# Ledger of designs, part 23: VHH binders against q88v07

Target 1, 377 residues: q88v07
Amino acid sequence: MAQSIVEAPIRVDTSRKIIHVDMDAFYASIEEREHPAYKTQPLVIAHDPRQTGGRGVVTTANYVARQFGVHSAMPAAKALELCPTAVFKTPNFPLYREVSAQIHRIFHEYTEMIEPIAFDEAYLDVTTNKKHIHSAVELAHRLQQEIWHQTHLTCSTGISYNKFIAKLASDYRKPAGVTIVLPQDAEPFLLREPIEKFRGVGKKTVPKMHDLGIKTGQDLYAQSELDLIKQFGKLGYILYRRVRGSDDRPVEYLRERKSIGKERTFGPFLQSTTEVNTHLKAIAKLVAASMQSHQRHGKTLVLKLRYGDFVTITKRRTFGEFIPNDAALFEQYAEEIFEEVVDDHFNSGIRLLGITLTGLAPLAFENLTLPLYPNDN
Below, E stands for the ipSAE of ESMFold2; O stands for the ipSAE of OpenDDE; V2 stands for 0.75 times the mean of E and O plus 0.25 times the DockQ between their complexes.

## First folded at step 4 (VHH)

Design e02 (framework vhh_8dlx_2)
Fold by ESMFold2-Fast, scan of step 4:
Structure e02 (fold): chain B 377 residues (1-377), chain A 122 residues (1-122)
Amino acid sequence: as target 1 above (377 residues)
Amino acid sequence: EVQLVESGGGVVQPGRSLRLSCAASGFTFSSYGMHWVRQAPGKGLEWIGNIYESGSTFYNPSLKSLVTISRDDSTNTLYLQMNSLRAEDTAIYYCATLEYGGDSLSEYSDYWGKGTLVTVSS
């Protein structure tokens, strides 16, 4: 066990099973699927630099184009210089979003603990999962095959006990690879990695790392915590822990849904408080059902209204405790807030009403009002 | 030396059944997941299904009702049972390892057979 500069032990939690899923050349692979002739041509997903006056960057490139040295984030003009015969295809983000949504539906068959980090990347916490599969490797293979069957796309996966190592592992074998890093293998794996692979070490930081003799995980490991903090601040604190296999960040599955709400638009516009209350009752029932189906409760209720003249009011009320998922209670609070905010714009009528809950947490989380938890064993 | 040898291919009439075998040697067969993959003339590889070291199976849903994968760990043999064969099933059939069970980061065993040809024609 290692000690930090404040004499606290560095925590290494190895209890979790985390999968990082990384779609192989996502946008290019979708375009190749839609137009199979592209599979044998150098394809660059970017606006054509001949039409943009040399502006823009490469979103991605297929395997054929990468053989010419084309890569993501490269200037599109340079890609044209390296590969004059390249086919430039303008990105189709609506299609990419649709395919990403299809892949996320597959993820939800296995776990609800999903953190998307891009259209083509996500962390899944499969420590406990809907299929009751104990082998994360078996689960990863099932994900790859199901994704292939439904989308005709491949993905690479990395498996470990935390997000940092799982992400590194997913980059180890592409395309269509599965790489697992067990707790006993984590430190040797990390010591071999180039420093630029450590998340947080960007292009501006790499030269400073190299000037200090830090080129690999092994070099990083040899640095003192104090020296890393002096040179890199918060990043140094983090990297000292990462190279020792420590990353306590949870899979942030609530990032997908920070609010749960329902809204309605009206034609003709609502003209009376009686009409408003009738519709707030109906909306409150829908929101309470949605909260319960998502197994969440919230501390903040938000009323949104838009007058017939398009003036929009959003008013929130935050409570010290989680609000029970009770339609009558949501209705009561929404009606109280309406009475507080209603003004002469009501003469234009109400064209929209909405109720939303924020400050969300799982139903298993109880209301915490005390500053100290009595026993932390 | 690791070796996978497919057998049981040949010419079969449409609507008939066929069972392919894959004989494994040179490794601890019971510790590996296995899969079947096929390649029709002039086309890419098509995955058929997996069987894990636990004995559980996962199939290409387009083929699920037409194929069954099984294994006999006592004889180091993998099987593919195919029913209701069609002309479109004409392909070279390969068996391959998925992964070495209990392997850490560095150990991914990717062993393939040389394939066995199945021709479905009247």
Scores: ipSAE 0.000, ipTM 0.175, lowest interface PAE 20.6, mean pLDDT 82

Design e03 (framework vhh_8dlx_2)
Fold by ESMFold2-Fast, scan of step 4:
Structure e03 (fold): chain B 377 residues (1-377), chain A 122 residues (1-122)
Amino acid sequence: as target 1 above (377 residues)
Amino acid sequence: EVQLVESGGGVVQPGRSLRLSCAASGFTFSSYGMHWVRQAPGKGLEWIGNIYESGSTFYNPSLKSLVTISRDDSTNTLYLQMNSLRAEDTAIYYCATLTYGGDSLWTYSDYWGKGTLVTVSS
């Protein structure tokens, strides 16, 4: 066991069963399902750079397109250079969201301890699960079966006692793989891992790692804690622990959203305060329903507006008490803020209105005041 | 000293059934998931199915109606029951442990048997 800078040993909690689920080429696979001819064509999910004047980035690409060197986050213009015959398909995010929701409904059959990372990725804590399945590998395989039967999509899964190792494991067998790293296997697994696979070691950090002779987990393990902190700050502190199999971060299934809001764009643009108030009323109703659906209330109301000339105004109002989730109150406050901020740009019309609540807390949490005399006095 | 030893292979006529056994030693058999894999002459490896430590099974869909995998943890033995054998079932059959990381990241198994030959011929 290694000593940390604070003179405490690094403790490795191996009591948990964590699954990282990673959908295989998610958006491309959905599009291939909807149009099977794409399976044999180089498919790039992006706005066509020939129509955007060379702008935009690749959301994802299927295996055929990846053989030409196309990858996610690449400029769409570069993807066209590498693969001139590529089929460009505009992302259909409403469809991807619906498929992601179907998959999350499957997750909820097994556990409520779900941390979504993106539409195509989530951590599940299955240490205690709804189906009382003791084998995490069996549970992962049942998830793959159910996802395939309901969506005709594959996923790869990684299983371990913490989030860091589970995510690394999910990358080892694609598509449709299951990889488990047990506590006794963690050290040899991590020591062989290339440094660029350690989450937190991004493209800009890799050259600095290589310059220091750190190319693998083994090289990382050999570094002193102090040297890693000196070179990489908090990342160094984290990596020293990760390479020793330590990651005590919980699956964040109770992670609170920092804002809840709704916005609307207009064509034709709004030309009068009567029109603005009509739409603020409609938006306030949607936001109040959303707040109630999420079981949250907030202390800050934010009005966002964009004039026809693209000038954007964002104005906040913070209250000492939580605002009741009442559409009439949200409408009233938004209208008051609009009156405060409206100026001669209104002559170009309003092209966007939005209402957002921030300073969020669970609906059951009420405003607290200090008693004059403590109960233990 | 981990050992997996397959047995029960041989020459069998088309349409008949055959049961293969895999005897495990040198590890806690009941704590491992197992699978069966085969290799036809001149072909690559073909996965047949898994059985988890719980006893639950998952099969290759192309073979599901033709095979049954079972285990006896009291005797450290894994079984593969094959029905309606065809000439294309001629292969070396291997039992192996399910992968859980470590040194064997590129295969489904850390431990493999030596295989048993099944020839389906009239």
Scores: ipSAE 0.000, ipTM 0.320, lowest interface PAE 12.9, mean pLDDT 83

## First folded at step 5 (VHH; framework vhh_7zox_3)

Design b19 (at its last look DockQ between E and O 0.03; V2 from the best seeds 0.00; counts 0 for: pae E 18.6 > 2, placed apart)
Fold by ESMFold2, look of step 5:
Structure b19 (fold): chain B 377 residues (1-377), chain A 124 residues (1-124)
Amino acid sequence: as target 1 above (377 residues)
Amino acid sequence: DVQLVESGGGLVQPGGSLRLSCVASGFTFSRYAMGWVRQAPGKGLEWVSDISRGGWTGYADSVKGRFAISRDNAKNTLYLQMNRLKPEDTAVYYCATGLSRYYDSPTLEYFDHAGQGTQVTVSS
């Protein structure tokens, strides 16, 4: 009884350089920066469970509090139990967003291939980079130094040839760590990892893994692909590849970069064309600056408007050539589109206006030739 | 398609209470911060409260101690418990989400999505 079996060997592409950046105890570090007395106290960024009747969840804890076993996502009441002397600080999310934005502007000095995961976490593809730095370790150190110089905050970085290993590496040495896992080091690194470190293996899955004798990457590696798929479905398919160092997922910057736009919500609603044009001018300036800072231009300009009664109109104009990153031009086109599409729903006012550029491409760089001699003809 | 549907508004006397709800769909609710903003008649949009994906809350000074924001990730629902209501709390209340990943546009300043609003009127 013969059958045709087609095996698809797992290819491990090691050509990329991926950095995972994880800010060290981000919210707590910001609060310590603003109020240095917190540095010597166990600090928990959460609503005080004494005031909430024991409810709430820890967002972040400083390193002093972590020594008592406090961690993110823990019930605040449990954090109080573990560390009765902890200071609970209500989070200042507006400040944290501002600092996160500052850090992301630093990322853009090195690469445009950035996948933000959270305020404090991102993947960067630095296979090529804007600084022409060949050593990924040197690049990660420079990134850490620049972040510290501008924000006085530290981060930990993991470097490898894919997102999965880079993420694991960033947790290896905290705070202020730089950890690289080269292709030849990947298998020993992964085989030693507890199964809990593998994405998708959480509280519900760990007991099932342990019941099957799977406690480490080594145990996982020993399992057949078919057995893992039978036991864990899609997760099994993925884990088989991850433990072998395979993760071809791209840094997903292009999905966030298919368009660049700005929009504003208004209260009170805009009631006249003059008000609309005034705000379109302001939005156009923001979009033009954003397009230029990201070194992109686009062929399509999109106007979005929402009336007070929530009727939403989106209308685009596509050009044969890339639109110059000129705020006055963006404003002009947006105003022309507005006049084309506006209707009697304007009687309910305008609650939202937005300008978005799509059809994006990098700006072309013109060659600049400098004479080598004073009398070049 | 992202949808946010507010409910629970109404007419209430000063000192009364209301509980607003916002049912969300079209995105992974548990991964994102959520917030409430309000607009009184003839006034600008005012941030009221927000809550992180992990349940972390913030409040405007004008509502601190009186309002409580919460979320139920299993039901994709955001809540705002409003106690000791005052006439100055009269407004349309909007549920909002910060799905934007553009780095120079703070999430709550430039909402990607907001609901239709629910009217809260505090009057004798």
Scores: ipSAE 0.000, ipTM 0.104, lowest interface PAE 22.7, mean pLDDT 81
Fold by OpenDDE, look of step 5:
Structure b19 (fold): chain B 377 residues (1-377), chain A 124 residues (1-124)
Amino acid sequence: as target 1 above (377 residues)
Amino acid sequence: DVQLVESGGGLVQPGGSLRLSCVASGFTFSRYAMGWVRQAPGKGLEWVSDISRGGWTGYADSVKGRFAISRDNAKNTLYLQMNRLKPEDTAVYYCATGLSRYYDSPTLEYFDHAGQGTQVTVSS
């Protein structure tokens, strides 16, 4: 009697209210706002391939250009071929970041549970919210209205009980759409979705899935967990649950990293100030890189040192202004603090050094070359 | 297992003196800085004093000039001589190893090990 491994029913938590917000053609919409004449023209946000020797990638395009088949990540030269009358606008990322920041400020009026995905996308957990709005649908409408009022930009929203479904829902009714997927509607909604829409299913996975006869959520649902794991590993495990409406991932509100720092432990212990300075320099470089990567600056530098006898000293220095993300400055300040706090415990050597920045804020948009955007160089 | 056993606490009048002792076992006492922390009723742990391996001593501002920390490595014992005791010194006193504190605010952040503590009560 083959003991039917009673697949433990997948528990689906439906208690949360999640809104996925997606700004509609965000960069293009901003440009249209600034230049209303673009609204009637095919607008492509990219370097003009005629000026770059055919180099460039489409960041985004307005709806007029999209009608010609222009889409994000398309070579700019190809976009020109598809739409010879297209207007190419070089991306203005400082402006886009500013507008994004404004939108995020609006989000924060409603909830602190915000997970930004991009400048134009975020998850909001509004299960509990600052406005005490019980209806997630009402909240979403208010949010759209407020965004429009302040920015004259539209967004589409997906509303559901988890991130996975909310994101899928937001894509369903663009532009300026509101899509609600209630718990009872989740299964039918997911079963109809093409497999390409499932997060984690990339360009390499789609062919394999198709070969296995998995083209839709319905096809995916029909697969056993074991088979999916066998074929796709961890992704199979995840997809088995996703298609059944399960996603327990929290909206990871970027707890504003209250701090960014690096620590190093030494063996043997450091015995000289020269050694300490050398390592502080190295640590400062790492911290500066991390601060840059996170696009943050801080007002407070914290030095942590632990002696060989295990006494640990932590000293903070707060500045009136944000500290520039300069490794040399971090080093200098750390050294100064070290000199100030070092005592006779130093005779036991130094076993740990750490530099941490606190009082973090987003870097002023003016100087942030977002590494995430391929420098078209 | 690391063990720290505090003793010497009690009831004393304001202006009085006590001497606390801490006997350490389960680790090489001479290799560690040692210290005292205290917890007053309704308050958090407060750093009181520490002593390095080499005998360097530090004191919280609140006890500076009144308390004296010392150690006998041969006996694996830490001492705290408390003079001119005040009612505000009333607390449970703990012997601790691996003390981490903020330099600018002598608030205890962390310790590796602490004993069960000894009660010090300063009252008229």
Scores: ipSAE 0.343, ipTM 0.775, lowest interface PAE 1.2, mean pLDDT 89
ESMFold2 (binder alone), look of step 5: mean pLDDT 83; pTM 0.859
ESMFold2, look of step 7: ipSAE 0.000; ipTM 0.139
ESMFold2 (binder alone), look of step 7: mean pLDDT 83; pTM 0.858
OpenDDE, look of step 7: ipSAE 0.023; ipTM 0.529

## First folded at step 7 (VHH)

Design l1 (framework vhh_7zox_3; at its last look DockQ between E and O 0.01; V2 from the best seeds 0.00; counts 0 for: pae E 14.8 > 2, unsure alone 59.3 < 65, grease 24.6 > 24.2, placed apart)
Fold by ESMFold2, look of step 7:
Structure l1 (fold): chain B 377 residues (1-377), chain A 124 residues (1-124)
Amino acid sequence: as target 1 above (377 residues)
Amino acid sequence: DVQLVESGGGLVQPGGSLRLSCVASGFTFSRYAMGWVRQAPGKGLEWVSDISRGGWTGYADSVKGRFAISRDNAKNTLYLQMNRLKPEDTAVYYCATGISRYYDSPEVEYFDHAGQGTQVTVSS
């Protein structure tokens, strides 16, 4: 077998029409639909902190509540301090999933090329579509209108020639926005963006970039690929291409599952190892059943725990062979990992436990490692 | 071992058509971007076309509108439909796999070929 290489061009494929659909304040808007009085009240989707002893995290808030400074991921107790008159509504995830399924049925009237990201957002590739609509802007408006007609919910859309730019565009005007970035507009659009808007540049990375003088896409564009990889590894490799308008990722409507896990949150918090092991046993049963239902096994087991003070520990154990789909074995490994990593933050209790299997393969699958590079063996 | 077996080449007149096939084995075909590269007499290797895991295609300017790449993941087979062939298309055509430094990245840095290729000759 002969091996030689031809370097792939950096691809800026502008032939596709990609729509990112993002439902506006999804959970809160569903609750407003069910109880219209919420539209004029500050509404926070979270367990009521007065009933949880001050625990809980905001999932989302309606626009009235946001005017008081309430936002996603803040402690529910803080939301109550900012807005004492807020209505707290416990999330009704079964309802939200059903509404999401209804919206997805609408998507399928236009295309089969749908990549769900969450049940409130998805990518659609509409380069060709079942309605033969040539304008992606017209298609986005028709989607918004049909979603409103069937659900009385609004969404915001971003349209461009790749997923990265479409996602950025959808954030520009909310609610009910339609934003298009044409190929000729892509570079000016990307170069002016704050680096915080680039996927993968989060709270840990932003200060490092600012220290290097990188605050905008223009600053990022000026960096060499080698320097970006040196400083940021895989992220640097990706960002070099993204800021040049290159993103050849397809809309992935055929998706292989990469992990299977279950987690639970607790109120009251778990206060003893006996309580922890009881819940790890229950979670292990759910994960084992899910692994078997999906006809998968995995080589890596991951324990996640979060203390009452929000300190989070994630620890993995990778095995030489696939782990049998046995709840008792998953429980045993999770308990061993818990004992390895638990520390004095346990004084604040355990608010979350999770078990996840990764390194997945089909249950009857033999893995063969392929040499992908000249020195890869 | 990884195997890529090209077929479907031959001698055609200008304006003719050929359909190349590449049967892959020894790796999980559906997880890789695939492509075609070619080598004309006395020239280096040239990228012709590629197709991502999700089916998105790219073409060199010299073949755009005349060639169509496709894949059948169930049959581990890559295709290249070549229409309106020109003498300039004369080359050995190789099936190639997309290679990335980061195995879970959709971005491809280069294409690596391993087969013997298939000869395409366009002349009167």
Scores: ipSAE 0.000, ipTM 0.361, lowest interface PAE 14.8, mean pLDDT 83
Fold by OpenDDE, look of step 7:
Structure l1 (fold): chain B 377 residues (1-377), chain A 124 residues (1-124)
Amino acid sequence: as target 1 above (377 residues)
Amino acid sequence: DVQLVESGGGLVQPGGSLRLSCVASGFTFSRYAMGWVRQAPGKGLEWVSDISRGGWTGYADSVKGRFAISRDNAKNTLYLQMNRLKPEDTAVYYCATGISRYYDSPEVEYFDHAGQGTQVTVSS
């Protein structure tokens, strides 16, 4: 008699009020604002493939261009084929960044609990907020109005009790939409969603899911936790809970993390500069990934090293500009600092290396597709 | 228990000399870098000097050429020879293990262990 592993009921925290804000066709909308003539034309934000020898990728397109089937991440050449009358506009990231910053300033008026996802997307935890607005719906409307007033841009909002559902909701009614998914509505809402909309389900996962007959939330819900884990590992574990309305991930509001860094302790101690550089490279990669995940850039890179004899040295290098989130650059700077500070204590070996970025500021959110899962390579 | 006992402090005239000693117990002295830090009235803890397991020595810029750190592993003792003392050297001097500092700052970030300190006063 196979003891039916009574699947412990998934605890769902419904106490939070989460708003996902998604700017509508953000880059295209900005361009249309700057050039109203674009509103009536198919506008594609990309390098003109006719000028680039057929190279380029569509960043985004306005609604007119989308009617021709143009979409983000499409080759620019393909977009031209689909829409020969398309107007190609080279991305103006400085402008987009500025507008993004303006929008984020508006968010900050309402709550400090902001998790930026991209230039045009953010999670807001408004369970408690600066305006003391009890209704998340009211707050969302106010946000939309304020954004419109200040930027003449529209956003869509999803409101729910967790990040996962809020994000799904924001995609439901575009443009300038407000979608509310209450706890009692979560299950029906999730069951109807295609699996492609589930965060964590990437391009590689979709075919596998489809092969297994998992096409919708309903299909996913029907799967056992064990089967999902067997097939998809950690993602299976997560999806089993998500489809049941559970997402305990906090809105990771960047508490002014004063610093983002990684340290590694060694046993045996490092005895050569080559070894040190190798590990600095690895640490730099981790830090870069972390910086990206937190959508932060820093002005100061800090190298920490501890010798075998327990003497610890920390050296800071501050730059006039924000350091690009580039692992190679972090490595280079760390190596340079190491060369500057290394002394005869090195004879005792290196016990610990650390790279930390300080002077953090929000990245003007380039659409960094944050890989959900750091590739444990 | 790790114990560090400093001695050799006192009152000295400018230009004078003192030799500080620190006797360590409760750990394998030879396996640890040792150092001296000092705290002047109204100031933070300042790194003065350190010595590696292998005998490599470092000095703060303010004491370079005047102070000499040494160790006797057989006696579990750390020394600081202080020559050409200046009024600005007036401080409580601490023997310390596991010294951490910002390389670009004389301030000590932290240390694992320190003694009770010995008072050095340089006054005319």
Scores: ipSAE 0.000, ipTM 0.216, lowest interface PAE 14.0, mean pLDDT 87
ESMFold2 (binder alone), look of step 7: mean pLDDT 80; pTM 0.832

